# VHH binders against F-box only protein 17 (Fbxo17), part 8

Target 1, 286 residues: F-box only protein 17 (Fbxo17), of Mus musculus (Mouse) (q9qzm8)
Amino acid sequence: MGARPSRRQMTEARRLALTKLPPELLVQVLSHVPPRALVTRCRPVCRAWRDLVDGPSIWLLQLARDRSAEGRALYALAQRCPADADADADADGNRHDEFPFCALARFCLRAPFGRNLIHNSCGEQGFRGWEVEHGGNGWAVEKNLTLVPGAPSQTCFVTSFEWCSKRQLVDLVKEGVWQELLDSGQIEICIADWWGARENCGCIYRLRVRLLDEYENEVVKFSASPNPVLQWTERSCRQVSHVFTNFGKGIRYVSFEQYGRDTRSWVGHYGALVTHSSVRVRIRLS

## First folded at step 1 (VHH)

Design e04 (framework vhh_3k1k_2)
Fold by ESMFold2-Fast, scan of step 1:
Order: structure tokens, then C-alpha cells, then sequence
Structure e04 (fold): chain B 286 residues (1-286), chain A 123 residues (1-123)
């Protein structure tokens, strides 16, 4: 149809030509395809391509292209990664993108390094992703009138006159950081949170961040209990941050837990403001 | 579809014992950690106990250590909370919870809760 070939027909012709390449050359060619397209477009082509995408070689070649100090350190660790896919991962048989991937594929697809692993960090999606406990009038999500550098949204969570809490459990392996990488001693887990109070209001804020093993047992804990704010004359948010290093072996989860209340016990939402919560992972160079 | 159904809540005198049950369906129960939470009127929801998917590891909030025991029966898709030496401050609605992870490269975590079961400790 029409003056020009369809995009679909052109793509299919190209894929047919590529299937005639030797495996060594095919791996090199496919290694230039972005991770998501490898899974959604290349993997369905034929069994040979599926076996290549399910294996580690293509993903190792993608990691080898980052020649930064961080990239080289990651590549050395990636070469030691087990080739086996996570056989214990649950899959919904009705979904086309639920394929058994090797750990390196998950890392490349999820891109966990530097990314905020906390979902809905500012309340931009209400309470989605958070396990919420409502004391008094509960949590509310509001527009944040205080500038917080780097925040993806101008929203915040605010507590009531009774203790409110919310938590999020981050599965580091599901986010792409495979177990042997976590156990290497070269991973840093960087946490941060922003908290404050309304103008002329006071709050009590607490943060507890726990590193948990595969069975959700606490291995390492960071707690922050800054001095209660009795009254803020100006709108402001303060940052709490911590870096977990040398945490040993067997860590799988980060449990990020916030607690807050109003110091004045006013009905409504006049307590702790929390926003721009983050859990990020990075490789340590020294 | 995922369902969690709690049962076993009752009125008990201080010092009494009670066992709560949570029947799970719609997911591969044996692969997921299970938790119990409670919420008293006017208070925040409190995590009480957790058990790993393998059942080999358990964890408890400090206020219930030595009094409560979490266990699971994967053949029956059920998690239990054995509560001993009950105190008036244990009065709450008790919730069974599971945090499930999708298998997709774009998947998010999903929190699932039961409807709760009322435990009242009063003379």
C-alpha cells in the first residue's frame, strides 16, 4: 500500500537478514539494541534470538561500553555474576513481557544505579506504593510551598496531631542489584529524606531505615530523631541523609520508615511535612 | 485476584491467649513474606510480626516479643499469629498483609491487606 514500504515490512525484512548471521556476529549486532527493545522486539523473533537475550553475553557487552571508573568496577563484578535467571521469580502467564531474564538483563532493564528506588517520593500519586498508618486525622498530601532542591514534584505528605507512619520496602534484587553484587562490599546504599513544618506550626519527625535479609530480618539500622520543632517562623525543609557501606552479606531489602506528628495537637494536618524521600544505590570506588 | 481473609478475633480477658488466622489466595503464597499489623482507635497502624516466604525467619515488634508467635502453613495458604499474655493495650483491629512484586521489568510493588479482625482485651 502507498508510495513507501510500511515500517513493519522493513523491520521484518531486516530481522530476516540478521537471522542468517553467525552467532558471534549476531551477539555483537544485538548488543547495540537498547535493553527494552531487546526484550520487547528482538526476543520474540525466534528461539535463537530468545536464547541470546536470555543469556548474559549481550548484557555484558552493554555494560562493557561504560568506561568510567564506576563502569569498569561494575563490569568486573558483572563478569562474576551467575548466568542463571531468577527461577523463583513469580510470573503472570498472561503478560507478554514476563520473561525469565538473567540478573544482568534485569540490571540493564531497571538501571538501578543513581535512580530513586522510592516510588511516589513526594506524594505526587497520593499514597500509592506506601504502606500507610493514619493517626488522628491521618496523613494528607498537599502542595509543598517550600523549595526542595531536586524534588520531582512540588507535593509533600503531612501528618496529623497523632502519630502517623508510612513505609516502603525496596527489593534491591527486583530493582536489578543482584545478590552477589550486594554481597561484594562495593555497593553503597544512599538514603535521604526531607522534613519540616508549616509556618508557625511544630512537629516531631522520625526516620528509621533498615537493611533486611531475604527473610526480612533486620541486619543494619539507621535512625534519625532530630530535635522536635516547636514552632517554625519561616517555611523550611531540612534534609536527613545516610550512606550504608560495609553492611556484609545477605542484604536484599531496604525498609524506609517515616513517623511524624504535630507538637501542638491541633485537629487537622499541622504536623510533620515529609517529601523527596530517596533510596539510591551506587558503586564504591575505594 | 489477591485476597487475604483474617479470622479468630474475639473478646479476651487480660492474661488470655488467642490465635489469629489469615487465609490467602490469588498468589503463590509460599514465595512471599507475610506480616501482621494492628491498629487501635486513634493510633497509627503498627507492624507486629513478619515471617519469611521459606518460614525460616521471623521478626517481631519489641512490644510483642516473647508473647506473640507468627507461623505459616503453606499447604493451607494460611499465616497464624499466636498471642499469649494479652494486655489491654493489645486491643486493636489486626490485619494480615502481603507485599507482592511483579515479574515485569517495569513492575511496581503492590501492597495487599485483609479486612481485619477485631481483638479486644478487657475484663
Amino acid sequence: as target 1 above (286 residues)
Amino acid sequence: QVQLVESGGALVQPGGSLRLSCAASGFTFSRYAMRWYRQAPGKEREWVAGISGSGGSTSYEDSVKGRFTISRDDARNTVYLQMNSLKPEDTAVYYCAAKLYGSHWYSQTYDYWGQGTQVTVSS
Scores: ipSAE 0.000, ipTM 0.134, lowest interface PAE 18.4, mean pLDDT 79

Design e05 (framework vhh_7sr4_2)
Fold by ESMFold2-Fast, scan of step 1:
Structure e05 (fold): chain B 286 residues (1-286), chain A 123 residues (1-123)
Amino acid sequence: as target 1 above (286 residues)
Amino acid sequence: EVKLVESGGGLVQPGGSLRLSCAASGFTFSSYAMGWYRQTPGKQRDLVADITSGGSTKYGDSVKGRFTISRDNTKNTVYLQMNSLKPEDTAVYYCARGPYYTSGSFQLPFDYWGQGTQVTVSS
């Protein structure tokens, strides 16, 4: 038999339970929760949990658990990320997300390293995500009869008899790569594209990839103009790739632009086939 | 037709230097990362150094500070300057074309290899 808590003692015990774990211990416990669950399940629990999820400490511990050489290098850079950094603030301080995340939270939630930042890379969603300019009969999306290693879909885009172009702007900060990390000199931006022609057809293909600052000014450019595929060659699919490194400070966007046309001016879609376009980010190990 | 032709290998005493060259043809050299790999009999090929289209370099831990990779896009050639050579550096050195070097989901296989050049470090 023991005394039962009074209403005041129960309220005080509940209040003490909410503050029972110091922030440093609560951070340790919550750091074992996957990123999505931290946001959708833990953040709504109470103000203390919300403040911890909105801060950098939990996310630093998430990053610390990747003990690969890449993970360790990232953790060292992440420790220098300002606690008050707002990776989704625009130039006026406005946020595009529903709630204020620190830059490290965005990185963990979006997981940009190694992921293809080009949306709809093979035309599997038609032209969604692409800004297209149609020459002649324009672009079409079709099944790719050539195996492309690692392609998420066996579809491709094909140009007509006049120049067609399509482009995508990748916002590296929105994808989770915060500005200080981009400026560190330890980031590589890896570009790839696959192109070719239909069997018994010819094409001209060009790729222009630009690293742009926050005002969308060109800072660095890579251009590829491989030899045209001549008529009567076998069906081919070739890769173009480039890695941007040592690009300096202030980079925010990757502009990925493809150009193609048929060499024969045939009505229809007999020009350049393009597929499995990619923009990927990795950390450089020194 | 893609061709990679290595040269510059040979016999050298410990502490000596060699410069390897790889002449590339049949593709747009400037668009591809290039690498040097080495193989000792009975072992897998190890990355010695790679260089991206933009000039970023990566080195194997055993050669950092001693070897330097470089490229000349006007000559379609990648180089490996090897200094302070050790007996443990004895291997066949291969030039390889890879779109870029990385680990994880976006790693692509190296699609062309040279015939290799022998480097022997002994007294």
Scores: ipSAE 0.000, ipTM 0.089, lowest interface PAE 21.8, mean pLDDT 78

Design e06 (framework vhh_8emy_2)
Fold by ESMFold2-Fast, scan of step 1:
Parts: C-alpha cells; sequence; structure tokens
Structure e06 (fold): chain B 286 residues (1-286), chain A 124 residues (1-124)
C-alpha cells in the first residue's frame, strides 16, 4: 500500500542526490530543515546524516537565526555545549533511534524557554501527569467559574475535607535545558499557581516547590503558606509566584507540590481550588 | 449570617435512643434539602440521611435504615434526627448540612454549609 508520492515531505530521489554533498555543504542545507523533519526524515537516511543531526553544528546554526537579545545570549552559551548526550536524559530503553542524543537538538525540538513545563495544568486531562494523594472524597476536576488569564482550560482541581496533595516532577534536562546551561547562572526558573475557594466555602492551601539534584536531593525550596480563606467569604482565585535565581550547580528537577483541604469537614469537594500551575524557564539578559 | 447549630449528643449505652436537633438561621430554611452526616474517629465522613424542603422525600443510608428517622419543622427552622437502637458503630460526630442547591437537590448529595457537629458516643 504506502503513501502517495505527493504527500511526502521529501522524495527518495532528492535524498539520494543530497547524500553526495561534502559534509560542510550538507550541514548548510540541512540547517534550513525544520527541527522535527531533521529527526523524522533526515536522520534515518544514512550514517553521515545521522552523525550530523546527532551533532551540534546544525542545531547551533538553528539557534544563530534568533537575533533577539535572549537568542544572542543563548547562542553564546550554546557554542560551549558538549556534543555528547546527557547520559540520564538519553537512557530511555523504550526509545529506539527515534530522537538524536545531542543536547542542542533536544532544546530546539522541545523549545523549553517560556513554555509551561507542567503538564495538564488545569485538570483538562483529569489527573494525567500528576501523582495524587486523595484525602476524604479526594480531588475532583470541575469547571472553574473564575476567569484565569492565560489558562489553557477553564477547569480546576478541588480538594475534599481531608488533606489532598498532588505533585509533578519536572526533569529540566529531558525538557531541553542541558546541565551546563542550568549551571551557567543565567537561568531563571519561574513558578506560579492559582488557588482559592468557592463562594461561602473556606480552605487551606499550601505550595512547596523544590529544586532537586540528579539524585533527587533537595537543594533549594520555596514554600507558600497564605492565610486560609475564611468560611462565608466571596469566591476567590489568586496567584502565588516565585522566581528561582542564582541556585548554584547540579540542579536537574523541579518538584511542584500542592496541598489543600476544606476548613470544615463537608462531604464532597468544597476545599481548595487550584489551577493553571506553571513551571517556566528563561534566560537572564544581564 | 448563615449558621447551623447541632445539639442533643452525648454518651449512651448500646440499645439506647437519642434525638439530635439542628437550629438553622440566616437563610430560607424551608427552601433547602437538609442532610445529616457523621464522622467516626479516624474515618471519613458518612452520609446518614436527607430530607426534601417540604419533608415529602426522605432517604437513609443502609447502615441506619429502620433505626433512624429524619424530620424537620420549617416554622421553627429546625432539623431533627431520631436515633433508635444505637450501636457502638454509630459513635461519631454528627453534622447538620444544607444542600448545595436552592429549591433543588444535589446528585450525589453535596453540601454547601454545615454546622460544628455534636458528639455521639455509644459505649457500655
Amino acid sequence: as target 1 above (286 residues)
Amino acid sequence: QVQLQESGGGLVQPGSSLRLSCAASGFTFSSYWMHWVRQAPGKGPEWVSSISSSGSTINYATSVKGRFSISRDNPSKTLYLQMNSLRPEDSAVYYCARDKYYLGSSHPYAFDIRGQGTQVTVSS
């Protein structure tokens, strides 16, 4: 059966012509191919193309095209990035030759800067991506009646009458931020969360965000313990945020942990509302 | 100010009876379904009984059916739970709760407001 030739991004005849180019010219040609196509179409062609896609040269040229102040600062750091794979990031036994092992390739493919690294941040996919501990009637996912700016979905998580918690472990290296970049002192890790209570309901909310090393040991911690929402108050939904800077060397993971409960023991889900949780990374320009 | 205040709890022997009361204020009591919920030490809350706004629809948990009787007096804004043939497993804090919806009922039963509770201990 097979796909029609007109639906393919590249033809076999065109690929055969390109394999005859010297490496220097091939790098220039392939550097104009979008990151996904480099991995899915170009890398499988032959060993020479695989070696180029797995190396830093093509990806460094991709980064050089971003002429913003942020892009130029990243390019300067990227010039010193090792060609070698991060051993932990690329040790996935279930991934067979589908993705290159170059750290710069992972960065270009995942585009981690500014992107929310928390998956399923509003409960739009139920509890997928979260490790959940259910107290009382547990967590529920509900429509959020409060508009939260920038939220990808108008849903929220809500706790029951006993402590509920949920956490996500963000692997910064797997998300594309390689170790030497994290150690550079030019990375900021920006965290935020939205929390509140339903109308006439009270809640207790806690946030703990930890920066962990490669062995999952705590290096730096941020804790938020805002005043409880009192019973019989107006509906609320407010942001807590923090920026980690100058956190030192050896950071690999961000552990994002939420805790909440109702101030009363009401059956059902009348405790803390949480939504639009975020972990974002950016480069400092100064 | 919306308030629910329970009373009538105490220490009784197995086989005894108790009548719990809940005094409501600050809302239109006659327009809400009302519920009794209990919480035993070290356990999650358990729904016990529900009564409609008019008193015409009454539901009980299987564990108390035939022994407990829920009633209400809308003029006095009071909810009652008559507990007969009490057993040690009935020992709990008993809470009066207002249903989530005005002129309706939640499915499953969910509560908007509850009182501070009254302790019932059944022991020899």
Scores: ipSAE 0.000, ipTM 0.176, lowest interface PAE 15.9, mean pLDDT 81

Design e07 (framework vhh_7z1x_3)
Fold by ESMFold2-Fast, scan of step 1:
Structure e07 (fold): chain B 286 residues (1-286), chain A 123 residues (1-123)
Amino acid sequence: as target 1 above (286 residues)
Amino acid sequence: QVQLVETGGGLVQPGGSLRLSCTASGFTFSNYAMNWVRQAPGKGLEWLSGISWNSGSISYADSVKGRFTISRDNAKNTLYLQMNSLQPDDTAVYFCAKSTYPFRGSLYYFDYWGQGTQVTVSS
């Protein structure tokens, strides 16, 4: 028989045909492709496709597909997102071989709404992602023998007999929440933490969560100082939560800071147990 | 992998003394709290004493306070129980037990036990 085009050659011919469509129609076609596939499969096809993936139009159309009340509110805010936000382009408008720095692309790829922005929230990766300060015998990571609803791992951090602290800095813009969206007044930042003590052990626990500007200056703060757990109490694990709303303009970071110690001078780790720390972002509905 | 071997048991008269030893292998002994537990004939397990990983915290059951002393030698991977003023009701099999989690105290969750050593207090 004569030579037949391979599946690869047929696929490439179809891609070449698509690149000859008017830009408006090509945007519509590519807007149906999931975010990761747009970056990993569509962007490498040719310069025209790369330029479209690096631009905001495809991503705005992706957001338009969520017709929930939350999706519609987000879409209205996204239409006001600056097209040049996070853009890296030369004098001729050519973008370099980096992942798209368009703010809408980052939002779609990172999917920050509802996701826990705290990494290693239960100590399942040891101390990775946390900046730790050790008092006494320091922090330890242990199996959590108290069930915490929704925790991704049955591990916890536990403090020693002197004050221990650990913190994580969440860059909201890096996580996909662009500055104009943060400044809209329609964003809520929801924080939570679980803390407790073992049976016949006592602890002191403190939580400080700060909203910081781009220079890491404190703008808004939430502090929790619950009553110490006394040594004769049952094993306990309790939640602290707070929602930041109406925090104004210029917020970029969330600083999540935990402090704990035991109520006795026992060598080892008999202090505050902390786990299932979270920072989540959501849109406020009317 | 993990092994705990108790030695030092035997027959002793009321008012006498014994020193029990427990040699540990297969884990980082210096990171774990260690405990002594006994089982008297026809009775359940009774926790006696525990010592933190760095010997800084020690606890005793009321039945043995003032008579028994727990200690450890982390360089030798060995746990000790010095038993003084022994009474007939101290007759039991004595077990050493490893705490489950590193850098914790003696009170909770044992994952490995020795085979036990017999202590008989009789005239």
Scores: ipSAE 0.000, ipTM 0.115, lowest interface PAE 19.1, mean pLDDT 80

Design e08 (framework vhh_lunsekimig_d3)
Fold by ESMFold2-Fast, scan of step 1:
Structure e08 (fold): chain B 286 residues (1-286), chain A 122 residues (1-122)
Amino acid sequence: as target 1 above (286 residues)
Amino acid sequence: EVQLVESGGGVVQPGGSLRLSCAASGRTFSSYALYWYRQAAGIERELIASITSGGSTNYVDSVKGRFTISRDNSENTMYLQMNSLRAEDTGLYYCAATKWGLYSSTRHYDYWGQGTLVTVSS
């Protein structure tokens, strides 16, 4: 009585008709539903729909719709994705899988390509997402004195008079990049960081980015140790960037590690300014 | 109206001592970090000493062991005790204050004094 009977009856009749389709036709129909709606609306309908959403076929058809050069290259790799590629199991074979969907579902839901995988990249949420070590007066968050183009917030982290460090560990598989895709030799991991010093101050800045295996062992490393800023009247805002390619097999994590201090040992926060840190994943073309 | 006013500058012989004062008016500075800057003729202004709201002190190497920064929050005043003065210590001495200790550029400090002259000569 409160509902429009014609609309509700049509929607219910369509849903009931769809549940009676052969699985191969149902997959085709559901493949037109956006990723979030597949999980939040379609999966709860019945066991047959749940089993289809939990499987790879619908998600593979989702990937087939991206006709860009990147999308076509990804689709070719996705066709070789194992159904259990992102499942975690303990040493006794017990599956510890908090994510009930296949690796292709995770990729479609997370959309990792081009997205910044570093959380709280400018300190706009304080130290959330970062593992921090405080030397001297520690890290602080402040407004950028020099505009950083493209930064989601014009804020930065600043170090004190003793070494400060902060680290973020990016789980590439959890972010949707399954193991066979990482091992394909067609993935690039692009890192960047912005650093500088205050006017009339000097700083020492260091960046270490490590690609780690599933046991958190270092496989590949990039280190940047630019010359200390010693100019008292200079404001500086500089970018460090690197692209990891052809890094081999077995990579799971990116460890993004920043270190900084001032050159004068001043009390307060007069050291390295760091902001707009990024880890992005893309597919290599041709 | 908030002001920082330096005093205690003057002429002193090498090896002598002076005590500079920075008196704050119009606001209490107990939560502020406080700084002494020095500017010599033909040289840019440099930070020589700092004291945090908690009382932690720091100095540039050239004055360490000779100069002592201190504060009296009840009198809203900061001091710089200068011992074993050298000709190289000659200059204008400025005090500065900031609530957060986050500003390093001279134009980003909350408050500045107008300076007091120290001359070390025979």
Scores: ipSAE 0.000, ipTM 0.129, lowest interface PAE 16.5, mean pLDDT 78

Design e09 (framework vhh_enristomig)
Fold by ESMFold2-Fast, scan of step 1:
Structure e09 (fold): chain B 286 residues (1-286), chain A 121 residues (1-121)
Amino acid sequence: as target 1 above (286 residues)
Amino acid sequence: EVQLLESGGGEVQPGGSLRLSCAASGFTFSNYAISWYRQAPGKQREWVSTIYSGGSTNYAESVKGRFTISRDNAKNTLYLQMSSLRAEDTAVYYCATHSYIKGYWSPYDYWGQGTLVTVKP
């Protein structure tokens, strides 16, 4: 009875009118749509829209809107991105993603710059995402009594009395950083980790971060072996960090590997506390 | 493929004794440290005892001197001999080992179904 159509119905009517636009005007309209909505809402509309979303032009226009110094440097590199680059293709060229779109789309959708590429960085999801080796009584997850700035959770991993290790493999290309961008010499890979011991406990902590090629061969390595925390000390939580620059060509993965144990063979979880592990990528200004 | 099956639980009076067993299969038993844990109603699961591949043992302070952990590598079986039982020992007792599955080595990878120990006056 005279009620106006819903916002969704009004949007659908407007969308149907837009399908009658010339391609050059359609691209301008769609370039204002956020990346996720381009794939989930615009791509299914019709073949013409699908073809535009699957191509690089809309994504280049998305990148062109960031007029910061970093954004302009990225745009210059993006203009040289191969149109057929497939971030999810395996060694046989097999695509594991259901939606066939270019590497620039992957970059825009995943937004890898500045984001922590380590998943479950504080143990807030138990051991999910980590490849874990349990020595002695293994790893546990507990509340971190020391506040760590910027940590997404007030939790940490803790080792037992024998060596425990855990590893995460970050696929930089799958995260959106296409191969030619990695090879450009303008990417910095920033790693950090927080480690310490419980009050009145001691630990030995080691960090190994490796940049690996597509075959998982080590190309560049950073190792940290800080002095052990002795028994009967105050609670501690310290940061170790490193920035990889000028690492050459062919890098695909970051292997983030932590090792820890207590300084005494105490049964239970009295060893190294680790939390807020991070791998972030950024562009270097020339 | 890896399986742990606890047995030997039951009701006992304070000061009594029980022997728990854990039958293991699907891994090289003699190569792994194996632990007993327990969980009382409404409480978090707590570690009780561990026996290492070399035969050395360790115990939670609350059970030291009362419980004895042992293993029989020929039978792939872990034991917990409990003596001088107290009301606070009432719990479901779990056998745990770590094994490599899907990239994880963890005592949490393989847990038995548990065996209930009730200490009643």
Scores: ipSAE 0.000, ipTM 0.112, lowest interface PAE 18.5, mean pLDDT 78

Design e10 (framework vhh_3k1k_2)
Fold by ESMFold2-Fast, scan of step 1:
Structure e10 (fold): chain B 286 residues (1-286), chain A 123 residues (1-123)
Amino acid sequence: as target 1 above (286 residues)
Amino acid sequence: QVQLVESGGALVQPGGSLRLSCAASGFTFSSYYMRWYRQAPGKEREWVAGISSSGGSTSYEDSVKGRFTISRDDARNTVYLQMNSLKPEDTAVYYCAVKGSLWYTQSPNYDYWGQGTQVTVSS
C-alpha cells in the first residue's frame, strides 16, 4: 500500500541497466516493486537480485512507507526481528527455492493486518475450508434473508435438529504474522461471529475460540453461549465479538469453533444460522 | 469414544531400532496435533515428540533429537515413532496423546491417552 499498483514488467534492457547499480540504489529501486512481482519477476533475474529479495532490506523499506501510527509501530517491530531464524523455515528444515523464506517477505505477500483470516466466512463456497460435524440432517448453506453489515456474501450456514459443529484452524505464522511479532505484546486478535434463527424457529448457539501454541495446546479461550432462542417472530442476526490481548508468548493458531442445533427437533434445517465469521489481526497502539 | 491404541513395543539391544504405532479413532485425526510421551519406572511422564495436524511441523525432546522420527498417516489415522540408536535410558512405557479439546464435543481441556506400549533396551 501507499505505492502505485504497478503491473509493469521490466524489459531486458532495464534489467541489465539495473544490475549495474550499487546495492544500496538497487534496493531502493526494487523496493518500489509490488511484493508478488518482486518474488516472481525480480528474484529470478540474477544471484545479486535473489540475495536482495531473500534478505530483509527491501521488505523493511516497503513497511517503512506506511507512515500511519500502526505502520510506524510495525516497522519498529520488524527491525527487531530481521536477524532471527526465518519463521517460515519449515519445521523439517526444508526451504522452498522458488520463494524467499524471510518472515518480512511473507508478511508483505500475505498482508494479514485487517484481513479476515477465516476462509469462506459465509458459506459462499459451500463447506470449503471448514471441518464439519453433521448432527441430524447436518449443516446446510442457504441465502441469508437478513442482511449482515460488511458480509462478503448474503449466505449463511444453518444447523439441523441435533448438534452440528464446524471448525477452522488459522495458522497465524503462515498468514504472515511471524512468531516474534506475535510474542511482542503489541498484537490484538479480533474475532467476531453472527448468529440467529429463522422466523418462528428457535436455536441454541455456542462459539468457542481458542489461541493454541505450536503443539495445538490451548493457552487462552473465549466462549460465548448466549441464551437459547425458543421461538423468534422475526428474522435477525446478532454479533458476538471478542479481542484477545496480552495473551503471552508461543501462540501460533486460532481455533474457531461453532456449535448449534434447533430447539424444536424439526426434521430439516431450522436451527442456528451462522455467518460472517472473522479472525483479524491488528497492531495495538499505546 | 476417543481411543488411542499403541503397539510395537519390544525388548531390543542397545543400538537397535524399533517403530511404534498409535491407531486413533473417535475424532477427526487429521485436524489434531499428535504427541508421544514416555514414562520410565520411578520417573515422571516425559514428552518425547510431536507432530502438527498438517504433518509439516515436528518437534522433539533434546535427548532423542536425531535418533527418533515422528510421522503420521492421516488415511490410516495412525501416528508413528521411529526409534533408532536406542539406549538403555530409552527404556519406558511409550504413550500416544491428543489434547482433550475435541471439536465435535464440549470436552474439558485435558489429554486423552492410550494404554501405552513397553520398550525395553537391555543387553
Scores: ipSAE 0.000, ipTM 0.315, lowest interface PAE 11.4, mean pLDDT 79

Design e11 (framework vhh_7sr4_2)
Fold by ESMFold2-Fast, scan of step 1:
Structure e11 (fold): chain B 286 residues (1-286), chain A 122 residues (1-122)
Amino acid sequence: as target 1 above (286 residues)
Amino acid sequence: EVKLVESGGGLVQPGGSLRLSCAASGSIFSINAMGWYRQTPGKQRDLVADITSGGSTKYGDSVKGRFTISRDNTKNTVYLQMNSLKPEDTAVYYCAARYSGLYFPTSQYDYWGQGTQVTVSS
């Protein structure tokens, strides 16, 4: 969040000179280094630098450099983040991986704000990242002949004549949104999906998005069951979207689940087309 | 967009023969392979036969030696010659076509016809 695009890259010569700096100046200098370089280049230099990168001060200073209204609101919340917060700990305090950095470091490294947290959103990698249930002939991936604005690929998933479903579970804490930030009441979770039918085909489409607690219990749910697309001459591809706000405390996961089928019961893949699925997080302005 | 239209289905006695035809229209230059699948009530879709644009064929185990798939590239039509028909061959037969631009496994078929009923009486 703090580095300008024109900021000089950290060089080996500069790293050597920096080992001679007092700690208070070293923190200031290192806070200008991009997050990836802090981890890959600065952290290995010596134990003192490792301890600084593993601690919150450098990352808090990185957040302080974004002076937008959103950045200022985030910085105020970040100051309340526990210094020893374990971003990998589950509800029982067990770590899912050996992530050694504080929650602020994870936020800076993952950059979750505005990023699509759904992986393989258009089927560009087949079914990677999705938990899939195949009804009839199952799901297929094909070229999307309808232009979808902002889609990273012009591909889509298409359902068969019996119900097909696919799901992703987004771990917001692992994506960098630490628990106290989620609980602040200033986070919005923005979901979207694009759906439609082939020319002269019909489909039934349903979207269910659930906000789950640390135990994967449903706390809040959004369901979209738009009117079925009957067999008509025009192709359709339309967006459904929702913003979760004021969802309370204890949210950790977003469960994003799609369901679809063909209205005609044709063998093959003439059902619901889905693409450009998204889960994004942002901060509400104070 | 590709449209597939099946014909040639009907009622036949055990031991008889039928020839199914499937005509492809639309954006046919993108088709890699065409084939036939069948579905009986309460069962999943089974591969009957497929044929690539180069003429390579594959058959389902239950139909090998009895059914023959062929194509006429000038008419964009695929044929299924069904001989020695048995009551268990009773099914809806679907024509399918595979698109060359898919990012998913080449075994998937992207375009399907509405199906044609084959009933082997007895």
Scores: ipSAE 0.000, ipTM 0.104, lowest interface PAE 20.5, mean pLDDT 77

Design e12 (framework vhh_8emy_2)
Fold by ESMFold2-Fast, scan of step 1:
Structure e12 (fold): chain B 286 residues (1-286), chain A 123 residues (1-123)
Amino acid sequence: as target 1 above (286 residues)
Amino acid sequence: QVQLQESGGGLVQPGSSLRLSCAASGFTFSSYAMHWVRQAPGKGPEWVSSISGSGGSTNYATSVKGRFSISRDNPSKTLYLQMNSLRPEDSAVYYCAKDRWSYGLPTSYFDYRGQGTQVTVSS
């Protein structure tokens, strides 16, 4: 009553007892374990546990516990997901043994819904994750003195006096959104970007976002080309956003492409400021 | 009907100059940016240069900057590309393309493109 074993010792004793359970009860018990712990702690215990974690049943039960309207809609679609790991459109590279490659396991482990799929969205890691083209003095990264709601960092990218561009390609299947879910007609792809100029500076800014098939062919696109700013009287950032819905079947990638230049200076980095770029996925109810 | 017709390509030796022309019809030429795009065998299209509708702003790919010059004559509805100090790597089919807007981007929309003119730089 007074003294208890450590959580680790108690967990080990429980794991030993669980190894003796019938498979039908073991599935129910393991379904309550968080996704990362299923892979890192439960899967290595024995072959029977590994086979259960590598299969779809535990992951389906995880999805069934979200009783929101969105969760119920996802569960109905997940029941139609291929149970065969070989039917998964694309696994993470050549590393088949890193974690279960069932599409449902990838979805649960990566948690793509609502998460920003753009890496290094504000330049907080320099140019990491971006394919960049430098005109004039190129892109620079600087502190953003304008507050942008929800931004993970107060940094931004800024263009020089000639055209600069940068792009990122998001693989929706690798992020956990399996092909049949993308093809269901119940997925929305939400994009946003923030742009502006420094005080007493001017810029041209453009955004092009394309939904691409598995061969990287353009299927649908959104373009924003706000009026060129000859001069901002004060430092500020504006948002551009769009939601892709009813985009059909065969979509795999989102290509997020930014373009900008200075309209006034001949040198330096006084052009378009861009920050807090985002690509997010959600389920549509009806 | 919108039409773009390129001309001026040919076989030239390295270090030579060549001038490409593009005759445009069927739209208000001065209201749209124009581009030159090239495609070498086995390669995807490469943007080369752009010019704004007024001609006041020009842009060049890094690979051609200082060697190529884009210009336009709005009264005659003609786009030009002056190519100097040509290299074997410049060998491609060159296309002119109409932008959707009055200023151009390196990877912009091309509403229309011409049928191309072949440039071959070889000894």
Scores: ipSAE 0.000, ipTM 0.106, lowest interface PAE 19.2, mean pLDDT 80

